# Ledger of designs, part 1: VH-VL binders against Phosphoglycolate phosphatase

Every score and structure here is a prediction.

Target 1, 238 residues: Phosphoglycolate phosphatase, of Staphylothermus marinus (a3dnn7)
Amino acid sequence: MIRLAAFDIDGTLTINRSSTVLCLEAIDALRKLEKNGVIVVLVSSNALPVVVGLKKYIGLSGPAIGETGALIYYGEEEIVATTKYSAKQAYLDVLEKYNEYVYGSWQNMFRLHDYALKIRKQYLSKDNEIYSLIKEYVENKYPYIKVGYSGYAIHLTPKDTGKGKALKQIMEKHGIRREETMGVGDSIMDWEFIKETKIKVAVANADPELRRKADIVTTKPSGYGVVEIVEKILDKPP
Positions, changes and structure headers below are counted from each chain's first letter, unless a header gives other numbers; Kabat numbers aren't used for antibody chains.
F, E and O are the ipSAE of ESMFold2-Fast, ESMFold2 and OpenDDE, as the mean of both directions, binder to target and target to binder. V2 is 0.75 times the mean of E and O plus 0.25 times the DockQ between their complexes.
[cut] marks letters that were taken out.
The coordinates of atoms that the task and the answers printed are left out; those that the model quotes come from them. Centres of patches stay.

## First folded at step 1 (VH-VL)

Design aa1 (framework fv_acasunlimab_arm2)
Fold by ESMFold2-Fast, scan of step 1:
Structure aa1 (fold): chain C 238 residues (1-238), chain A 118 residues (1-118), chain B 110 residues (1-110)
Amino acid sequence: as target 1 above (238 residues)
Amino acid sequence: EVQLVESGGGLVQPGRSLRLSCTASGFTVSSNYMSWVRQAPGKGLEWVGYIYSGGSTYYAASVKGRFTISRDDSKSIAYLQMNSLKTEDTAVYYCARGWYYSGSFDYWGQGTLVTVSS
Amino acid sequence: DIVMTQSPSSLSASVGDRVTITCQASQDISNYLAWYQQKPGKAPKRLIYDASNLETGVPSRFSASGSGTDYTFTISSLQPEDIATYYCQQYDNLPPSYLTFGGGTKVEIK
């Protein structure tokens, strides 16, 4: 059986991909996984306090991954950085050069390694063009930084870390084999950690590229797909 | 209701091939993992192999390289292709259903007898 | 390989007796254990899953418990229809024995 399940938050545990409202049925499903002995890991590009706060108030005991894998929270006395580098200088440079198109995420006040840029609302229709411009600029000038776009924010992340690296470190620390793991997400960016799991799950409304790579595509979208997969994993009657 | 029906068993000579089918009804085969379990006459149960909902297959060491599990999702059929059959493969073969990664079986077929003999 | 040692191999008991079957795993299987009943000429039927959960529709006289490496299955008051061979099965999914059955316990009434 699965002993560890890793979940993306935005678009995966929420009611849909356009909202930050949690799907309460999905949250109940995560609690049921832990009740049955499964370690639940929340995986996010958000600043660590946001992920830890969510984990705490849901009542989950498993680790949390924040800052696109740069930080792992195992407990208040055990917070581990997976990189010694910071994207802060690249972030400040981009804010100055591309201030017409982007602004800094308020969460950057609580970040150490990964930094997020938000696209101004009037330029959202050109989000891929702006992402490509920033990616080319940053990766050329700062070879140790990589640039990703979640659909919510452009992330500048040290190249030596990522969601997949953080998840593998958690698995190693807890003695969890790949064969005992499941990963669930909605974005192609989630593939970095999902590919490191045995059961690779995309929710029904996930990016087409993620759905093609996944072992399982749920019939229901976002949080409702999480309910579906969890019920099947726990071998519950319909 | 959930039903699993095996077919394709019979008498076969050592070294030859035989394909078993498991027709499923009342559920979607691609949403569950499908397993084959065999029982030699008068002996206990032995797991043979399974196919996960996503399509990955795994086999017991005794059959690895000789047996292949596949499925046809449109027809709701799981298959066990048995090659290079040995007399030790003589058994009743059951197909059984599990949920995704769960290795316990909530539904079983009636079984089909495979006799490997000259 | 995870080896499942089931005992006894057979037993005979009277109607109304308490029957206990034990299953020991060669390593910790974290409650990933099921119990099956197989009547002569029939397919196995799952009675218990996840070490102690009773399957819907199964009589309450059947129960099971255990943790780690030691698991127990009990019939509190044996009935004539309980004549069968009972098997434990681990599903901790370790290669090469991803799924392993115990040797079975034949229960007869006398």
Scores: ipSAE 0.000, ipTM 0.422, lowest interface PAE 16.7, mean pLDDT 88

Design aa2 (framework fv_acasunlimab_arm2)
Fold by ESMFold2-Fast, scan of step 1:
Structure aa2 (fold): chain C 238 residues (1-238), chain A 118 residues (1-118), chain B 110 residues (1-110)
Amino acid sequence: as target 1 above (238 residues)
Amino acid sequence: EVQLVESGGGLVQPGRSLRLSCTASGFTVSSNYMSWVRQAPGKGLEWVGYIYSGGSTYYAASVKGRFTISRDDSKSIAYLQMNSLKTEDTAVYYCARDRYWGSYMDVWGQGTLVTVSS
Amino acid sequence: DIVMTQSPSSLSASVGDRVTITCQASQDISNYLAWYQQKPGKAPKRLIYDASNLETGVPSRFSASGSGTDYTFTISSLQPEDIATYYCQQYDNLPPSYLTFGGGTKVEIK
């Protein structure tokens, strides 16, 4: 029986990978896990308040991971940073140098370590090119920062943290063995935390690279795939 | 006014197939969940299957592999395709509007009788 | 599989009597339980949801309570139009135990 299940949010708990609209069937499935004593962890690159708000109003008692793993919320009096570094200086530098291509995410006013850049609409067709330029610039000038692209935003994150590091800290704190865990996502970026779990799940419409690495690929996309996998793990053994 | 109407019931021989329809009016079927529940003559209620608003389907163990639920959102119709029928499938079949995993079966059709006999 | 045991299977009472029906789940269902009324020749009608909440338009003589594995449905003053079979239904777990009904209680007037 698994004791902890970690889920990416955007593209995994939503109706599809192009929308932020939650799949209500997936949310109900998370509530079923919670009811059965499974610790549900939401994993996101969003600012911490966004992730914590979502977990609280869904009714999940487990920790939340925000800022690409840089922050873990265990409770109001226990918010833990997994890094002592901040990407803020690199972020401000990129805004100045590449303002013609990118702008800052509104969530940055609620961030401490991880900073997000949005690609201006007119340049979305050149997103990989812009991502590569920023990655080369930042990682060369700021060797303690790594640059990733989620499909939603370019993230500047301290190199010594990540979604996987945060999840491992949660597992250690709760005495959860890897063999008792499941991770679910839709992006190759989610591999960083999914690889730290025993049951590695990709939804049907996930990146091909993630589907190749996963132990299980659901037959349904996004949130509907979450319903499918939750049903399987809660099914009674023969 | 919201209502559900079942159709397609009748006499059918064992081993054959039958398709039931559930026509919705007064609400958008694609934004709701639909359940099928049956009742054998003089017996209690038994849940048969469920289709979520997003299209995912779930079935009772007694019918899994034989029955399939689908819907046509443009016509506001949900279907129950019944294959490999057995005499124990004889029942009045109801469709019901649901919300969130069986918690709101608030609108039921009048039912359609399916008799499986030679 | 969550088994719902409903008791009694039938009862006879007089108009004005207090009628009590019980429903016992094989495991904790966290108040995810509804009560239905089925009059002869008609489709079931939901009277109660989430163990104790009365549906809009349902007479106040109907009530229900309970938690965990033990649930109770009560008609405070039985009326002739209440002749029906009553069913409890759990909606706690995903399939195969997703929706399980009790065996029903037939309420008759003596």
Scores: ipSAE 0.000, ipTM 0.398, lowest interface PAE 18.5, mean pLDDT 87

Design aa3 (framework fv_acasunlimab_arm2)
Fold by ESMFold2-Fast, scan of step 1:
Structure aa3 (fold): chain C 238 residues (1-238), chain A 119 residues (1-119), chain B 110 residues (1-110)
Amino acid sequence: as target 1 above (238 residues)
Amino acid sequence: EVQLVESGGGLVQPGRSLRLSCTASGFTVSSNYMSWVRQAPGKGLEWVGYIYSGGSTYYAASVKGRFTISRDDSKSIAYLQMNSLKTEDTAVYYCARGGYRYSWAFDIWGQGTLVTVSS
Amino acid sequence: DIVMTQSPSSLSASVGDRVTITCQASQDISNYLAWYQQKPGKAPKRLIYDASNLETGVPSRFSASGSGTDYTFTISSLQPEDIATYYCQQYDNLPPSYLTFGGGTKVEIK
């Protein structure tokens, strides 16, 4: 039986990869995992309050990872940063220099380490070119920052952290072995934390690269695939 | 009537500075890309730089670090501040409305102002 | 940087002739290409934008086509007032590189 299961949110717990609307059946599945003794970890690039708010109001007790792994929420009195660096200065620099192409995510008001840039609508067809331009500029000028693109936002993240590092710290704190873990996602960018788990799961509509690396590919997409894998896991012996 | 009028050109020695102005009428400078394009005597057109409606500025590699584009929205004027001028900067400088994708290239041009950099 | 290769550099034709100028981009520019006419001592005038759209007020003898990396500009029946240098220009490259013009084609009447 799995003792800890980590889930990406956007595209994984939502109704599809183009929507932020949650798949309520997937949310119910997460609650069922916790009722059966599994620690549920939400993994996200969103600002910590967004992830914690979701966790709190759907009734999950497990930890939350926000800011692409830079912050772990264990409880109101226990919020841990996994890095001493902040991408804030790099973010402000990029916002000033490349304002024509990008604007700041509204969530940046609630960020400490990881900062997100949105590509303006008229430039979305050049998203890879803009991403490469910003990546080259930032990584050259700020060697402690890495730049990633999720298809939704360009993230400036300290190099010494990530979703995988945060997940490993949670496992260490809870005494969970890799053999007791499952990771579920939809993007190749989720591989960073999924690779640290024993059961590596991609939902049916995940990136082809993630589906090739995963141990299990669900038959249903996004949140419906989460329901599928949770039912399968709960039938396994402990 | 939509119009762009340049001013400020002239003879200047190498290493000196010169500021060009571009006055727009019939439209709002702050809502458009404003570009500078130059043409050396007997040569082709070369883009110099532009200012985006949001205020960000971009420059050709040949002038980066030496030229600065700015605007005064209240006066509807765009500026090209040229520092550390070189003889190869000798050209007719045109102000034009347009830039990357958004503005359908350069649909409105000024008459041009000659800048001669010589000792 | 996107390099625009324009050909020929010059041509001589008779009144009434069909004139064709080509422009090749070093990479796909997604139809973000304009054509300009410049008469001696004058500012350039845009004739074509978005590869094939004719500017309002420009005579129908001017036309253009193309996609991807290959673009053409045509004057179907050359008139004396068409004597000028013609330039293509791409506006699909991101700064800090730049917008780029072709080398120009000087059109003369023989």
Scores: ipSAE 0.000, ipTM 0.422, lowest interface PAE 15.0, mean pLDDT 88

Design aa4 (framework fv_acasunlimab_arm2)
Fold by ESMFold2-Fast, scan of step 1:
Structure aa4 (fold): chain C 238 residues (1-238), chain A 118 residues (1-118), chain B 110 residues (1-110)
Amino acid sequence: as target 1 above (238 residues)
Amino acid sequence: EVQLVESGGGLVQPGRSLRLSCTASGFTVSSNYMSWVRQAPGKGLEWVGYIYSGGSTYYAASVKGRFTISRDDSKSIAYLQMNSLKTEDTAVYYCARESYYGWLFDYWGQGTLVTVSS
Amino acid sequence: DIVMTQSPSSLSASVGDRVTITCQASQDISNYLAWYQQKPGKAPKRLIYDASNLETGVPSRFSASGSGTDYTFTISSLQPEDIATYYCQQYDNLPPSYLTFGGGTKVEIK
């Protein structure tokens, strides 16, 4: 029996990978996991308040992971940083040097460790080139920072943390063993936390690299794939 | 049937450049992940880098910044451009196609020897 | 970086013998492990994938098992054509630690 299920948000709980609109059927599926005693963990690169707000209004009692794993919300009196470093200085440096290509995410006002850059619309056709340019600049100048690109934003994250590190800390705190866990995502960037779980799930429209590594690839995309895997998990007797 | 043939190996001095080619037949290189794997004389295998079907490339830390992988889809050739060669780069270089099952290799070329020596 | 440790580095056995090679990962690799056979002067050939799945066309005398960090490769009845160096390979990580191979085990007939 699965006791903990971790889900990426954007592209996984939404109606598709190009929208922030939630798949309500997927949200209902998460609530069914919660009702059956499964700890549901939302995993995101979003600022912590965004993730916490979502988990609260869905009605999930499990922890939330924000800022690409740099912060874990266990409750109002227990918010844990998984890193002592901040990417803020690297972020400000990149904004000044590459302002022609990128701008800061509005969520950065609510961030402490992980900082996000958006690519200006006129340069979206060169997103991989801009990502590579920033990655090389930042990782050479700031050896304690790593750079990732989700397709939504370029994230500057301290190297000593990640979604996987945060999830593993949650599992240890709750006494959950790997074989009791499931991870679901749509991006190869999600592999860092999905690999820490027993049942590794990619939705049908996930990156090919993630689909290759997953134990299960759903037949339906994004949130509809989440409905599919949740129903399959809940049908298994103890 | 699938076949991979490497070429371009040889003796080269430290600090210089060399380009290896991998000619594929029986499949389309642009539809597959293509990797380079090397083996130093009498040693084990070491992954060098790959180019995936969408065109993005990834490299092992030991060669990052010095080696570049590219391809010519019209000719079904994958390339490994090796710059700033070091004596530690001496090895037989294999071109390999990654299988559908995952990040594994189902077909390999015969290998081409690169010797970096003064 | 995931380090793969193979043992033994070499062995000599007689035709018909059971041969066992082990591979230990520095961390849990979730059965993302393959076994390759490399004959002298040839490119490697994959025999096993996902820790225990035998490749199509590979003789049934080859088998493998394991989980977590500990994996085993077995030849139930060694044949002369099995003289080769065998390598394990993990594929549980992203670049730059994308793929790492064990040091190899040279199998010889006495």
Scores: ipSAE 0.000, ipTM 0.383, lowest interface PAE 16.4, mean pLDDT 87

Design aa5 (framework fv_acasunlimab_arm2)
Fold by ESMFold2-Fast, scan of step 1:
Structure aa5 (fold): chain C 238 residues (1-238), chain A 122 residues (1-122), chain B 110 residues (1-110)
Amino acid sequence: as target 1 above (238 residues)
Amino acid sequence: EVQLVESGGGLVQPGRSLRLSCTASGFTVSSNYMSWVRQAPGKGLEWVGYIYSGGSTYYAASVKGRFTISRDDSKSIAYLQMNSLKTEDTAVYYCARVRWYYDSSGYPFDYWGQGTLVTVSS
Amino acid sequence: DIVMTQSPSSLSASVGDRVTITCQASQDISNYLAWYQQKPGKAPKRLIYDASNLETGVPSRFSASGSGTDYTFTISSLQPEDIATYYCQQYDNLPPSYLTFGGGTKVEIK
């Protein structure tokens, strides 16, 4: 019986990977999980207020993970930082050096540890090349920072934190064993938290690398895949 | 209302220096790219250089190493420092805005100043 | 550098005529192209951006189209106030190319 399920948001709870429009059927499925006693954790690289706002308006009672794992919001307004470092200095450096290719995410004004860069529209076809260039520069100059690409933004994150570290802290606080957990995502960046769960799920349209590592790959994409896996879990006897 | 006003042009001898100013009003200079474009008498438009919102500068090959673009965000002024001037630098110099949007690299040149004439001759 | 070749360099037409100007890029510029109007003694004014989008307040007789390396600007019915030099400009921002203008087209009335 699963007691905790962790979900990536963008590309996983949305109608597809190129939109921020929520799959309402997936949102309904999350509510059904909570009604059946499962703790639902939203996991995101977005600034904490974005994740917490979504959690509250869906009506979920579980914790939320923002800033690529650097911040955890527990339901009673208890906010915990998982790192003492900030990527702000590295972020400002990259903006100056690579301003031709990238710009700062508007969400950065609401960030403390993880900072996001967006690739300019004309360079989106070269996104992996630009990501690799920035990754090499930052990780060599700032050894305490790691660089990831979500498909939406390039994230500069302190190395001593991540989505997986945050999820493990939530599990420990709630007395949840790994064997009682499920993780669902669409990006290889989600593997960091999904690997810490027992049931590792990739939606049908997830990155090939994530689909290869997952225990279950849904037949339907994004939010529709979430509906599929939730129905499968709730229909099984404990 | 958005307005750009250039100043500092005039007659200068080859090998000398001259600084042009572009005073901006009606928008935040640091949130946009500021560009310089020149036009030699009876000739077409030639891009000179620009300064990105983040402060990085880029120059046309013909002026690189001689011209420097800077800005004073507190005064809403962009500058073009011209060193080692040549007779072929004679032109009307325009200040122009590149509007920055989150989903694009920028849209040049939605507003232009009136231009200031620089004449380089002995 | 990306070279922009604009033609013709000058033309003369009657009021009410259809005027067409072309602009060719030395490489694909992915529709990152603007068209400007410059009247004698005045600064240029942008009429078109992203190859085909008409600037707010610009008369509908002005239009533009194109893709890849070939772009066209059209005045469907020439008016006296349209006497000016017109320029295309690419803004595919890859070093060393940056920003390049076409040579200009001087439009006069017969």
Scores: ipSAE 0.000, ipTM 0.403, lowest interface PAE 18.2, mean pLDDT 86

Design aa6 (framework fv_acasunlimab_arm2)
Fold by ESMFold2-Fast, scan of step 1:
Structure aa6 (fold): chain C 238 residues (1-238), chain A 119 residues (1-119), chain B 110 residues (1-110)
Amino acid sequence: as target 1 above (238 residues)
Amino acid sequence: EVQLVESGGGLVQPGRSLRLSCTASGFTVSSNYMSWVRQAPGKGLEWVGYIYSGGSTYYAASVKGRFTISRDDSKSIAYLQMNSLKTEDTAVYYCARHPYSSGWRFDYWGQGTLVTVSS
Amino acid sequence: DIVMTQSPSSLSASVGDRVTITCQASQDISNYLAWYQQKPGKAPKRLIYDASNLETGVPSRFSASGSGTDYTFTISSLQPEDIATYYCQQYDNLPPSYLTFGGGTKVEIK
């Protein structure tokens, strides 16, 4: 019996991995989980207000995880930071040193711990090279910061937090056992939270490494894969 | 393979200066974090300060303003310059490495060098 | 800064006994804690890192656990060569903050 299901947003609840347009069929599937008593947790590297706004307007009562796990929203009077550290100084340093290749995400104005860099469009074909260069620079100079690349943005995150740490805290607070959980994503960066769940799901168009690690790979991509797995969970418990 | 060797310790009068050296072999000093940790006779360990791979230095409150950490990358030597020495600075001084991969937890230590501050 | 409190400050036990040492942090250190063994006249040696991970080559009789502010180090069957002072060290503080060690626990055999 699944009592909690955690979902990545970008590339997982959207129509594909190149768009931010939500797959409405996937949103409807999340609402079906909610109506059946499953706690739905949105997990994202986005600033907390973006994730909370989405959760609110979908009609989900479960917690939301923002800033790559650094913040958990349990309700208006209960917002919890999972880290006391901020990547802000590392972020400012990278902007100065690598301004030719990257610029700051507009969401950084609404961030406290996790900071995002966007690769300038003329350098997108060299995204992995730029990611590796920034990762090496930051992780050597700022040993308390880790660097990840979602395919959308390069994230500088305190090492003592992550999507998985935040999800574990939610499970503990709600008395949910690992055996009662499902995690769904599209990026290898999602493995950090998906590995903490019992049913590990990758959508059909997920990163090859995530598909290899997952227990279930859907036959449909992105949001359509979410519809597929939700139907299986509600009809046949794994 | 990895070895750290401290030198420069000895007897010194209060108010004077002393410079300790830590010679590293088997790794590149500039790509690692180097700490100084001291231990007063019969007492516990006390972190003194460190220099991290980019060159920035940090110090314990008890020594800040009096001690300076530096390095000579060409010679693979880290230094601890101790000014305005007090009797409370009497201790065995260790240099210790914490590579980026291990964070601030120390993986290799030198044998230590004794500094005695006495009149 | 973060204060590390170890207890007991010293203990005496017999060969084969289970020995437990505790370390309390003044604030949550998120498992960023190492345990060191220092034998008389020698430099410290790291035995445990990230609260519970045993270093390669360290005997399995050494173990550690804990989370948040409370951490425990255990020797399941004390051997004569384990006579030493043991220290915990937190590394959750970031520059310009300080690394801090516990006061140490001297382990002696009866």
Scores: ipSAE 0.000, ipTM 0.374, lowest interface PAE 20.5, mean pLDDT 86

Design aa7 (framework fv_acasunlimab_arm2)
Fold by ESMFold2-Fast, scan of step 1:
Structure aa7 (fold): chain C 238 residues (1-238), chain A 121 residues (1-121), chain B 110 residues (1-110)
Amino acid sequence: as target 1 above (238 residues)
Amino acid sequence: EVQLVESGGGLVQPGRSLRLSCTASGFTVSSNYMSWVRQAPGKGLEWVGYIYSGGSTYYAASVKGRFTISRDDSKSIAYLQMNSLKTEDTAVYYCARAYGSKYYWGYFDLWGQGTLVTVSS
Amino acid sequence: DIVMTQSPSSLSASVGDRVTITCQASQDISNYLAWYQQKPGKAPKRLIYDASNLETGVPSRFSASGSGTDYTFTISSLQPEDIATYYCQQYDNLPPSYLTFGGGTKVEIK
């Protein structure tokens, strides 16, 4: 039996990859997992309060991962940083140098380690070119920082952490082995944590590269695919 | 003190039922993976079944459909209800905990003393 | 189901002897193997976990190694208090999880 399931939020628990609207059927499925004894971990690049707030009001009791793995929330009295570095200086440098193309996420007011840049609307058609430009600049000048692009934002993250490192720390703390875990996502960036799980799941509309690496590809997209996989694992015979 | 104590064993005739109890002290049964393991006289260890924190149960093929594991969270007791007992069910029954750090998961760290069940006419 | 074949089923040795017990899994269990000591009338006690890690407080004369399907447990210098039956147990869990023990090795002094 699976004892821990880790889920990406944007594009995985939402109605599709272009919306931030939650798939309520997927949220209901997560609550059913917890009712059946499975620890549910929300994994996100969002600032920690955003992830924790979502978890709290859904009614989930499991840990939450924010800031691309840099922070883990185990409870109000136990919030753990997985890195001692901050991307803040690199972030400020990029804002000054590339202000024409990007602006800072409002969530950066609530960040400590991972910092997010938004691409200005007029340049969205050149998002991959702008991402590559910033990645080359930052990783050359700040060798301890890595740059990722989720399709929603460009993230500057300390290299010594990530969603996978945070998930492994949660597994160790809770006595969960890889063989008891499932990871679900929609982006190749989610592979970093999904590869640390036993059952590797991509939703139907996930990136082609993630679908190729996954053990299971759902038949339904985004949140509806989450419903599908949750029903499948809860129906396993004794 | 953290411990497990089994009770309810005894002599029972084939085809009848018996219920074993496992009382936990120093920790909560509802937060742990509780297992039953048996050992026939002079034989090896055999896993019987488990109940995990969410309440779902799994059983070895030899007892499936006859044995049921349950718990009382308020009293911190796990139960093994044994129905349609056979002579080959004769064994010492241990309750065991398999919860802890990743290095303690899947193997048993805390065992009870065991309770003998003899199925004979 | 993963079958654990343990050998020998019994052995008799003198105090100070090196004792070796083996376990073979029917498939690769990726080092998810524990070793237990059971003395007469007592519950089992875990000595080794993850194939080679010695439990805290267990004497250094006990050791274990192996990988894949083949695993070994060794007592480097047998002591009188080591008389017991030893069991290996795999915990390479797959949903749903199943746990299997080896048949045991009874260690006696001749």
Scores: ipSAE 0.000, ipTM 0.384, lowest interface PAE 19.6, mean pLDDT 86

